# VH-VL binders against q8rxn5r50to198: the designs that were tried, part 12

Target 1, 149 residues: q8rxn5r50to198
Amino acid sequence: GKIFFISQTGTAKALAQRLHELCASNDIAFDIVDPHSYEPEDLPKETLVLFIASTWDGGKPPKNGEFLVNWLGESAEDFRVGSLLLSDCKFAVFGVGSRAYGESYNAVAKELSSRMIGLGGLEMIPVGEGDVDDGELDRAFQDWCDGVI
Below, E stands for the ipSAE of ESMFold2; O stands for the ipSAE of OpenDDE; V2 stands for 0.75 times the mean of E and O plus 0.25 times the DockQ between their complexes.

## First folded at step 9 (VH-VL; framework fv_burosumab)

Design E1 (at its last look DockQ between E and O 0.80; V2 from the best seeds 0.00; counts 0 for: pae E 2.9 > 2)
Fold by ESMFold2, look of step 9:
Structure E1 (fold): chain C 149 residues (1-149), chain A 123 residues (1-123), chain B 106 residues (1-106)
Amino acid sequence: as target 1 above (149 residues)
Amino acid sequence: QVQLVQSGAEVKKPGASVKVSCKASGYTFTNHYMHWVRQAPGQGLEWMGIINPSGGSTNNAQKFQGRVTMTRDTSTSTVYMELSSLRSEDTAVYYCARGPYSGWLPEYYFDYWGQGTMVTVSS
Amino acid sequence: AIQLTQSPSSLSASVGDRVTITCRASQGISSDLVWYQQKPGKAPKLLIYDASSLESGVPSRFSGSGSGTDFTLTISSLQPEDFATYYCQQFNSYPTFGPGTKVDIK
């Protein structure tokens, strides 16, 4: 399995490390991956993928995940791809955002989920949503982790 | 040596269903998308749909939506195509056809074909 | 859907002849065209992909050319084993096939 972190300020990366430790304590092996150094065309080969993704100003992905997020968007518009591509891939997404941004709240996580589903991926649980400003991020993340495991 | 071996000829009455099998060998079954193409007697070729053998997801030609079901069994490296509510216009040779390896995107042309299965629909 | 036409629908030729078959698409398909050979009672066989790329193991007397809407298949010196029906197929969208060109012995 792979855990991708898409992080601007390090919050999503820290949560990904926490998830990795929790998985290891349950004898579940994962690689933590910075998507900047990942070839998106390898994604169809993955069978289990977890995303921890923050949303930056204007609803944009942090820079380290920009290429992967754009690749997914472009793939979803190709007639050849459809729901065929990721049909053997299970996934889950946790979003790190702020409701102070209104309509852009966790936009990256929601886009990731939508694109993965559209490409044939099997969503394990609904998108987890954490708000950095409401004091509930840690509980939301733990609940999501419990659902994944 | 890639081989695609299909099940034998079928004779069916209108309204029945037919299920054609295609057993693959000589390559890694899950590395190539599989297509189905038919050819009515003395006529040209018609694409019916595609299956991803890895997860079993399919995309069928619009003409056959609601009547065609494609499945696969990875343990036997076999793809199946079932066509329901048969009518005389469905009389054709049915081919399984392998897409080329092209990395992560499926390609919609065919480098190897099965021998064909004749399906005859008659009263 | 993208329609393909082929010309001629049939022809008679002798061993050693140069044969040219054309395929025309109803809209631009870039170079997303393939050619198949089919003998009676047999499955089609891939000859040319991407309009001009020769499939491995196919004799060099076969060649393809064209882009956009107009494509040709050429057999430079017809051999006895080349008497067959030839189909073009586009893959710029969901596949469609030309109606075929039958090449018979004169």
Scores: ipSAE 0.285, ipTM 0.709, lowest interface PAE 2.9, mean pLDDT 90
Fold by OpenDDE, look of step 9:
Structure E1 (fold): chain C 149 residues (1-149), chain A 123 residues (1-123), chain B 106 residues (1-106)
Amino acid sequence: as target 1 above (149 residues)
Amino acid sequence: QVQLVQSGAEVKKPGASVKVSCKASGYTFTNHYMHWVRQAPGQGLEWMGIINPSGGSTNNAQKFQGRVTMTRDTSTSTVYMELSSLRSEDTAVYYCARGPYSGWLPEYYFDYWGQGTMVTVSS
Amino acid sequence: AIQLTQSPSSLSASVGDRVTITCRASQGISSDLVWYQQKPGKAPKLLIYDASSLESGVPSRFSGSGSGTDFTLTISSLQPEDFATYYCQQFNSYPTFGPGTKVDIK
């Protein structure tokens, strides 16, 4: 499996590392991956994918995840692809955001989930949502992890 | 060399179902999308749908949605197409056709074809 | 759906003749066009892909050209085994076929 971190300030990356360690402690092997260095065309080869994704300016993805998110969007709109692409891929998404941004709160995480589903992926559990401002980010993440593992 | 061998001719009554098989050999079965195309007697060709390499997902032409089911058995390298609620208009030769290898992205043209299966629907 | 037309619907020619078949799309399809040959009682055979690329094993007397909406299949010197029906097919959207062009012996 793959753990992707889409991170601007490092929060999502740190959570991804925590998840990776948690998986390892349970004898579950994952590769932690920076989407910027990942070829999106390899995604259909994955059977299990976990996203830790922050939402940045205006609801847009951080730079390191911009290409992957755009690729997923474009692929989902391609008549050739549809639900054929990720039918063998289980996935889950955890969002890192702030409710202060209103409708943009965890927009990237929600988009990832929607696109993955559109491409035929199987969502393991609903999108986890963490708010960096409410002091409960760690708890929210742990709850999400408990659902994934 | 690539071969697609289909099951024999079928004669069905209106309202019945037919299941056609297509056994593939001579290539990596799990690397290619498979399509189904039919041709009514003396008529042109009509695309029916596509099934992905794993067999986990299909995409059918709108005309056949709800009436066609495509499946895939990797252990036997065989693809199946079942058409239900048969009508006289369904009388045709049915072909399995391989999509060319293009990585993860399907190409919607056909480089190899089965020999065809004649399905006759008559009362 | 993208519609394809072919011209002519049928033609008669002699061995050695140059034969030209045209295919027209209802909208632009770039180079996403293929040509098939079909003989009676047989499955279609791929001849040309991407409008102008010759499929492996296909004789060099076959060639394809065109882009956008207008495409042409050419047989430079017709051989006895070339008498058949030829179909164009687009894959720029969900696949659709031309009505076919029958090439008969004169």
Scores: ipSAE 0.630, ipTM 0.857, lowest interface PAE 0.8, mean pLDDT 96
ESMFold2 (binder alone), look of step 9: mean pLDDT 94; pTM 0.953

Design E3 (at its last look DockQ between E and O 0.86; V2 from the best seeds 0.00; counts 0 for: pae E 2.8 > 2)
Fold by OpenDDE, look of step 9:
Parts: structure tokens; C-alpha cells; sequence
Structure E3 (fold): chain C 149 residues (1-149), chain A 123 residues (1-123), chain B 106 residues (1-106)
């Protein structure tokens, strides 16, 4: 499996590392991956994918995840692809955001989930949502991890 | 060499179902999308749908949605197409057709074809 | 759906003749066009892909040209085994076929 971190300030990356360690302690092997260095065309080869994704200014993805998110969007709109692409891929998404941004709160995580589903992926559990401002981020993430593992 | 061998001719009554098989050989079965195309007697060709390499997902032409089911058995390298609620207009030769290898992205043209299966629907 | 037309619907020619078949799309399809040959009682055979690329094993007397909406299949010197029906097909969207052009012996 793959753990992707879409991170601007490092929070999502740190959570991804924590998840990776948690998986390892349970004898579950994952590769932690920076989307910037990942070829999106390899995604259909994955059977299990976990996203830790921050939402940045304007509801946009951080730079390291911009290409992947755009690729997913474009692929979902391609008549050739549809649900044919990720039918063998289980996935889950955890969002890192702030409710202070209103409609943009965890927009990237929600988009990832929507696109993955549109491409035929199987969502393991609903999108986890973490708020960096409410002091409950760690708890929210742990609860999400408990659902994934 | 690539070969697609289909099941034999079928004669069905209106309202019945037909299931046609297509056995593939001579290539990596799980690397290619498979399509179904039909041709009514003396008429042109009509695309019916596509099934992905794993068999886990299909995409059918709107005309046949709800009436066609495509499946895939990797252990036998066989693809199946079932058409239900048959009508006289469904009388045609049905072809399985392989999509060319293009990695993960399907291309909707056909480099190899089965020999065809004649399905006749008559009361 | 994208509609394809072919011209002519049928033609008669002799061995050695140069034969030209045209295919027109209702809208632009770039180079996403293929040509098939079909003989009676047989499945179609791929001849040309991407408008002008010759499929492996197909004789060099076959060639394709065009882009956008207008395409042409050419047989430079018709051979006895070339008498058949030829179809164009687009794959810029969900696939659709031309009505076919029957090439008969004169």
C-alpha cells in the first residue's frame, strides 16, 4: 500500500509518518510517498492507498499534491476512464484543515475522496476531518486510524 | 499469436437471455481491455461496451444499460457478455474485440476480433 | 454521438486500380480514427490506426490520411484479396462506425 501526504506546513506529513509507524507496528507494510515524486499513472496499480491531505489557501492543494489532484480531476472527466481505472483500489482520506475557512474546510480531502470514488475506487471509511484550531486534531486522527487499521 | 475464440451460434425467443463467451490466448490476458461489438445482418457495426483487465468494472453504451452484463474470468482467460430481454432487433453477430495495449488508459478501437457469434431472436 | 459518413457507399474497381475511400466526421476528432477491412462472414480486421499509422502485418499498399473531420483510406494498387467492405471508426469519444464502403470487382 501507499501513504500519500499532501502537505504545506508539515502537519499532514507528520501525521502520515505517524500512520506509517502505526502500520509498521501492526505488521502492515506501507510506503510513505510524496505525491510530487510519484507518477500518477501508476495509481491504477495500487490496491490500497491512504491520503493525508491538507487544504491550503483558497481551498487549493499544497504544491506537492497539486499535480496528483489535478490528474485525478482530469482523469475523472475523461470519457475513456470513468470507473474503469481504480476498481481494484481501496482507499481512505484524512483531511487537515481549519474550520475558519468556511466552505474551504478540508476541501482537498473531500475532492480526493470524490475523485477516487468517481474513478472506481472503494472508500474504506468516510473522510476523516481534522481541524488544526480545535485542539482535537490528534484525537480525530487516531479515531480515523482505528477505522483504517 | 493472438486468438479470440467465441462460443457457438444461439437461437433465442423474445424475452430470453443469451450469454456469449470469448476465450483469449496468445497474449497477456490481464493487460488488455475487452470490448463487445455487434453487427446486424447486412448492417454496420455497433459498440456495446468495455470491460477492464481485472473484470472489476465495465462501461456500457447507453443503449444497452440495464440489459447487458460483461464479466471476466482471469483463470480461464475468458470474457462473457450476457444480453437480457432479447428482442428481434438484437439479432446480430456479436464480436468480442481486444483493445490495444496502452497501459492503464483504454483506447476505444480494436486490434483483434473474435470470429463472431450469431444470435438469432425469433418467436 | 459523433456520426461518421463514408463516400462512396460502394464502388467497382479492377485489380491494379488506385482506390480512395473517404470518411467524414460530424465534428472534429483530431487523428482518433481507424480503418477496418471486413470480408463476408468474417470479423473486421484493423488496417490503419491514428488516421495514418499502418497496423503491423498490413500491406504497404494501404495508407490513411487526414485529421479533424475529413479522412481518406487509399489502396495504391488493388489486389484480388482486397475486395471487401471497409469501415472507418472514431475513438475521440465513445466509438462509432461509418456505414461502410463496399469494394467490388469490376
Amino acid sequence: as target 1 above (149 residues)
Amino acid sequence: QVQLVQSGAEVKKPGASVKVSCKASGYTFTNHYMHWVRQAPGQGLEWMGIINPSGGSTNNAQKFQGRVTMTRDTSTSTVYMELSSLRSEDTAVYYCARGPYSGWLPEYYFDYWGQGTMVTVSS
Amino acid sequence: AIQLTQSPSSLSASVGDRVTITCRASQGISSYLVWYQQKPGKAPKLLIYDASSLESGVPSRFSGSGSGTDFTLTISSLQPEDFATYYCQQFNSYPTFGPGTKVDIK
Scores: ipSAE 0.654, ipTM 0.866, lowest interface PAE 0.8, mean pLDDT 96
Fold by ESMFold2, look of step 9:
Structure E3 (fold): chain C 149 residues (1-149), chain A 123 residues (1-123), chain B 106 residues (1-106)
Amino acid sequence: as target 1 above (149 residues)
Amino acid sequence: QVQLVQSGAEVKKPGASVKVSCKASGYTFTNHYMHWVRQAPGQGLEWMGIINPSGGSTNNAQKFQGRVTMTRDTSTSTVYMELSSLRSEDTAVYYCARGPYSGWLPEYYFDYWGQGTMVTVSS
Amino acid sequence: AIQLTQSPSSLSASVGDRVTITCRASQGISSYLVWYQQKPGKAPKLLIYDASSLESGVPSRFSGSGSGTDFTLTISSLQPEDFATYYCQQFNSYPTFGPGTKVDIK
């Protein structure tokens, strides 16, 4: 399996590291991956993928995840891919956002989930929605982790 | 040596279903998408749909939506195409056809074809 | 749906002749076109992919050219074994096939 972090200020990366440690303590092996150095064309080969993704100003992904997020969006418009591309891939997404963004609240995580589903991925649990401003981020993340395990 | 070997000819009545098999050998079965293409007597070729043999997901041509079902059995390296509610105009040779390996994308042209299965629909 | 036409519908030619078959698309398809050869009672065989790339094992007398909407298949010196029907097929969208060109040897 792979854990991807899409992080601007390091919060999503820290949560991905925490998830990785939790999985290891439960004898579940994952690789933690920076999507900046990941070839998106390898994603169809993955069978289990976990995303921890933050949303930045204007609903945009942080730099390290921009290429992967854009690639998923472009793939969704290609007739060749359809729901065939990720049909062997189970996934889950946890979003790191702020309700101060209104409609952009966790937009990247919601876009990731939508694109993965449209390309044939099997969503394990609903998108986890974390809010950095309400003091409940750790609780939301733990609840999501419990659902993934 | 890539080979696609199809099941034998079928004669069916209108309203019945037919299931055609295609056994693949000589390559890694799950590395190539499989397509089905038919050819009515004296007519051209018509694409019916595609199956991902790894996950079993499919995408069918709109004309056959609701009537065609494609499946596969990874343990025998075999794909199947079932066409239901048969009509006389479904009389054709049915081919399985392998797509080329093109990395992460399925491609929609065919580098190897099965020998064809004649399906005749008549009263 | 992208429609393909082929010209001529049939032809007869002598061994050694240069034969040209055209395929026209109802809209631009870039270079996403292939050519197949089909002999009676047999499955189609891939000759040319990406409009001009020769498939492995296909004799060099076969060539393809064109882009956009107009494409040609050329047999530079027709041989007796080239008696067949030739189909173009586009893959710029869900596949569609031309109606075929039957080549008879005189």
Scores: ipSAE 0.329, ipTM 0.723, lowest interface PAE 2.8, mean pLDDT 90
ESMFold2 (binder alone), look of step 9: mean pLDDT 94; pTM 0.952

Design E4 (at its last look DockQ between E and O 0.85; V2 from the best seeds 0.00; counts 0 for: pae E 2.4 > 2)
Fold by OpenDDE, look of step 9:
Structure E4 (fold): chain C 149 residues (1-149), chain A 123 residues (1-123), chain B 106 residues (1-106)
Amino acid sequence: as target 1 above (149 residues)
Amino acid sequence: QVQLVQSGAEVKKPGASVKVSCKASGYTFTNHYMHWVRQAPGQGLEWMGIINPSGGSTNNAQKFQGRVTMTRDTSTSTVYMELSSLRSEDTAVYYCARGPWSGWLPEYYFDYWGQGTMVTVSS
Amino acid sequence: AIQLTQSPSSLSASVGDRVTITCRASQGISSDLVWYQQKPGKAPKLLIYDASSLESGVPSRFSGSGSGTDFTLTISSLQPEDFATYYCQQFNSYPTFGPGTKVDIK
C-alpha cells in the first residue's frame, strides 16, 4: 500500500509518518510517498492507498499534491476513464484543515475522496477530518487510524 | 498469436436472455480492456460496452444500460456478455474485441476481434 | 454522439486501380480515427489507427490521411483480396462507426 502526504507546513507529513509507524507496528507494510515524486499513472496499480491531505489557501492543495489532485480531476472528467480506472483500489482520506476557513475546510480531502470514488475506488471509511485549531487533531486522527487499521 | 474464440450461435425467443463467451489466448489477458460490438444483418457496427482488465468494472453504451452485463474470468481468460429482455431488433452478430494496450488508459478502438456469435431472436 | 459518414457508399473497381474512400465526422475528432476491413461472414480487421498509422501486418498499399473532420483511406493498387467493406470509426468520444463502403469487382 501507499501513504500519500499532501502537506504544506509539515503537519500532514508528520501524521503520515505516524500512520506509517502504526502500520509497521501491526506488521502492515506501507510506503510513504510524496505525491510530487509519484507518477499518477501508476495509481491504478495500487490496491490500497491512504491520503493525509492538508488544505491550503483558497481551498487548494499544497504544492506537492497539486499535480496529483489535478490529475485525478482531469481523469475523472475523461469519458475514457469513468469508473474503470481504480476499481481495484481501496482508499481512505484524512483531512488536515481549519474550520476558520468555512467552505474551504478540508476541501482537498473531500475532493480527493470524491475523485477517487468517481474513478471507481472503494472508500474504506468516510473522510476523516482534523481541525488544527480545536485541539482535537490527534484524537481525530487516532480515531481515523483505528478505522483504517 | 492473439486469438479470441467465441461461443456458438444462439436462437432465443423474445424476452429471453443470452450469454455469449469469448475466450482469449496468445497474450496477457489481464493487460487489455475488452469490448463488445454487434452488427445486425446487412447493417453497420454498434459498440455495446467495455470491461476493464480485472473485470471489476464496466461501462456500457446508454442504449444497453440495464440490459447488458459483462463479466470476466481471469482463471479461464474468458469474457462474457449477457443481454436480457431480448427483442427481434437484437438479432445480430455479436463480437468481442480487444482494446489495444495503451497503459492504464483505455483506447476505444479494436485491434483484434472474435469470430462473432450469431444471436437470432424470433418468436 | 459523433456521427460518421462515408463516401461513396459503394464502388466498383478493377485490380490495379487506385481506390479512395472518405470519412467525415460531425465534429472535430483530431486524429482519433481508425479504418477496418470486413469480408462477408468475417470479423472486421484493423487496417489504420490514429488516422494514418498502418497496423502491423497490413500491406503498404493501404494508407490513411486526414485530421479534424475529413479523413481518407487509400488503396494505391487494388488487389483481389481487397474486395470488401471498409468502415471508419472514431474514438475521440464513445466509439461510433461509419456506415461502410463496399468495394466490388467491376
Scores: ipSAE 0.609, ipTM 0.851, lowest interface PAE 0.9, mean pLDDT 96
Fold by ESMFold2, look of step 9:
Structure E4 (fold): chain C 149 residues (1-149), chain A 123 residues (1-123), chain B 106 residues (1-106)
Amino acid sequence: as target 1 above (149 residues)
Amino acid sequence: QVQLVQSGAEVKKPGASVKVSCKASGYTFTNHYMHWVRQAPGQGLEWMGIINPSGGSTNNAQKFQGRVTMTRDTSTSTVYMELSSLRSEDTAVYYCARGPWSGWLPEYYFDYWGQGTMVTVSS
Amino acid sequence: AIQLTQSPSSLSASVGDRVTITCRASQGISSDLVWYQQKPGKAPKLLIYDASSLESGVPSRFSGSGSGTDFTLTISSLQPEDFATYYCQQFNSYPTFGPGTKVDIK
């Protein structure tokens, strides 16, 4: 399996490391992946993918995830691809955001989920939504992790 | 050597169903999308749909939505096409056809074809 | 759906003749066109892909050209084994096929 972190300031990366440690303690092996160094065309080979993704300025993905997020959007709208591409892939998404962004709250996580589903992926649990500003991020993340494990 | 071997000819009554098999050999079965194409006697070719042999997802031509089901069995490297509610105009040779290896992107032209299966629908 | 037409619908020619078959699309399809050869009682065989790329194992007397809406298949010197029906097929969208061109050898 792979854990992708999409992070501006390191919060999503730190949460990905926590998830990796939790999985390892349960004998579940994952690779932590920076999507900046990942070839998106390899994604159809993945059978289990976890995303920890932050939303930044104007609802945009942090730079390290921009190429992967854009690639997913373009692929989802290509007639050749559709729901055929990721039909063998299970996934889950946890979003790191702020309600101060209003309508853009966790927009990247929601986009990832929508695109993965549209490409045929099986969503394991609903999108986890964390808010860096409300003091409940750790609880939201732990609840999501419990659902994944 | 790539080979696609289809099941034998079928004679069916209107309203029945038919299931045609296509056994692949000579390549890694899950690396190539499989298509079904039919040809009525003396007529041209008509694409019916595509199956991803990894995972089994399908996309069928609109004309056949609700009547065609495609499946596969990775342990035998076989794809299946089932056409239901048969009509006389479904009389045709049915081909399985392999898409070329293109990495991750399915391609919609066909580098190898099965020998064809004649399905005749008559009362 | 993208409609393809072919011209001529049939022709008869002698061994050694140069033959040209035309395929026309109802809208632009870039170079997303394929040519197949089909002999009686047999499945189609891929000849040309991407409008002009020769499939491996296909004799060099076959060539394809064109882009956009107008495409040609050329057989530079007909051989007795080239008796067949030739189909174009587009893959710029869900596949559609031309109606075929029958080539008879005298």
Scores: ipSAE 0.404, ipTM 0.775, lowest interface PAE 2.4, mean pLDDT 91
ESMFold2 (binder alone), look of step 9: mean pLDDT 93; pTM 0.951

Design E5 (at its last look DockQ between E and O 0.80; V2 from the best seeds 0.00; counts 0 for: pae E 2.8 > 2)
Fold by OpenDDE, look of step 9:
Structure E5 (fold): chain C 149 residues (1-149), chain A 123 residues (1-123), chain B 106 residues (1-106)
Amino acid sequence: as target 1 above (149 residues)
Amino acid sequence: QVQLVQSGAEVKKPGASVKVSCKASGYTFTDHYMHWVRQAPGQGLEWMGIINPSGGSTNNAQKFQGRVTMTRDTSTSTVYMELSSLRSEDTAVYYCARGPYSGWLPEYYFDYWGQGTMVTVSS
Amino acid sequence: AIQLTQSPSSLSASVGDRVTITCRASQGISSDLVWYQQKPGKAPKLLIYDASSLESGVPSRFSGSGSGTDFTLTISSLQPEDFATYYCQQFNSYPTFGPGTKVDIK
């Protein structure tokens, strides 16, 4: 499996590392991956994918995840692809955001989930949502992890 | 040598179902999308749908949605197409056709074809 | 759906003749066009892909050209085994076929 971190300030990356360690402690092997260095065309080869994704300016993805998110969007709209692409891929998404941004709160995480589903992926559990401002980010993440593992 | 060998001719009554098989050999079965195309007697060709390499997902032409089911058995390298609620208009030769290898992205033309299966629907 | 037309619907020619078949799309399809040959009682055979690329094993007397909406299949010197029906097919959207062009012996 793959753990992707889409991170601007490092929060999502740190959570991804925590998840990776948690998986390892349970004898579950994952590769932690920076989407910027990942070829999106390899995604259909994955059977299990976990996203830790922050939402940045205007509801847009951080730079390191911009290409992957755009690729997923474009692929989902391609008549050739549809649900054929990720039919063998289980996935889950955890969002890192702030409710202060209103409708943009965890927009990237929600988009990832929607696109993955559109491409035929199987969502393991609903999108986890963490708010960096409410002091409960760690708890929210742990709850999400408990659902994934 | 790439080969697609289909099951034999079928004669069905209106309202019945037919299931055609297509056994593939001579290549890596799980690397290619498979399509189904039919041809009514003396008529042109009509695309029916596509099934992905794993068999986990299909995409059918709107005309056949709800009436066609495509499946895939990797252990036997065989693809199946079942058409239900048969009508006289469904009388045709049905072909399985391989999509070319293009990586993860399917291309919707066909480099190898089965020999065809004649399905006759008559009362 | 993208519609394809072919011209002519049928033609008669002699061995050695140059034969030209045209295919027209209802909208632009770039180079996303293929040509098939079909003989009676047989499955279609791929001849040309991407409008102008010759499929492996296909004789060099076959060639394809065109882009956008207008495409042409050419047989430079017709051989006895070339008498058949030829179909164009687009894959720029969900696949659709031309009505076919029958090439008969004169």
Scores: ipSAE 0.660, ipTM 0.868, lowest interface PAE 0.8, mean pLDDT 96
Fold by ESMFold2, look of step 9:
Structure E5 (fold): chain C 149 residues (1-149), chain A 123 residues (1-123), chain B 106 residues (1-106)
Amino acid sequence: as target 1 above (149 residues)
Amino acid sequence: QVQLVQSGAEVKKPGASVKVSCKASGYTFTDHYMHWVRQAPGQGLEWMGIINPSGGSTNNAQKFQGRVTMTRDTSTSTVYMELSSLRSEDTAVYYCARGPYSGWLPEYYFDYWGQGTMVTVSS
Amino acid sequence: AIQLTQSPSSLSASVGDRVTITCRASQGISSDLVWYQQKPGKAPKLLIYDASSLESGVPSRFSGSGSGTDFTLTISSLQPEDFATYYCQQFNSYPTFGPGTKVDIK
């Protein structure tokens, strides 16, 4: 399995490390992956993928995830790939955002979920919606983790 | 040695359904997308759709208006095509056809073909 | 939908002849074209993919050329087993096939 963190300030990365530790204690092997160094064309080989993704100002992904997010969007619109590509891939997404961004709240996580579904991926649980400003981020993350495990 | 063996000829009445099987051997079944292509008597070829044998997802030509359903059984290395609400215009030889291995991107041409299954629709 | 035409629709030739057939696409398809051979009562057989690449096991007398909209299949010296119908097919979009070129014995 792979855990991808898409992080500007390190919050999503720290949560990905916490998820990795939780998976290891349940005998579930995952690699933590910075998508900046990941070849997106390897994604169809993955059978289990977890995303921890922050949303940056304007609803844009942090730079370390920009290429992967764009690749997913372009692939989802290619007639050859469509819903065929990720049909063996289970996934889940947890978003790190702020309701102060209004309609851009967790936009990257929602886009990732939409693209993975469009490419045939099997969403394990609904997108986890974390808010760095509401004091409930840790509980939202734990609830999401419990659903994933 | 790649081989695709299809089920035998069928005669059907308009409005019925037909299910054609295609058993694959001589390669790793889940490494290659499978397509269905038909050919009316004395006419050219027409692509019907594609199935990913890994996971079972499909994409069908719009012309068939949801009348075609493709499935697979990995334990028997078999792909199925079911065409419902048959019309006389559906009289054709139906072929399963294997796409080449192409890494992450499925290819839409066919390196091996089944022997064909004649489906005749007559009142 | 991308339409393909083929020329000629049929031809007669003798063993040893050089045969050329042409496929034309209604829009540019880069090199996303293949050629099949089909004998009566048999399934099509892949000859050429990516416009010019010879499929494994296909005799070297077969060759393909072209890109964009205009493509050619050539049989340099026709053999008795080459009398068949030849189809082009594009895969730049959902597959469509040419109408076929029948090669008969003279």
Scores: ipSAE 0.329, ipTM 0.729, lowest interface PAE 2.8, mean pLDDT 90
ESMFold2 (binder alone), look of step 9: mean pLDDT 94; pTM 0.952

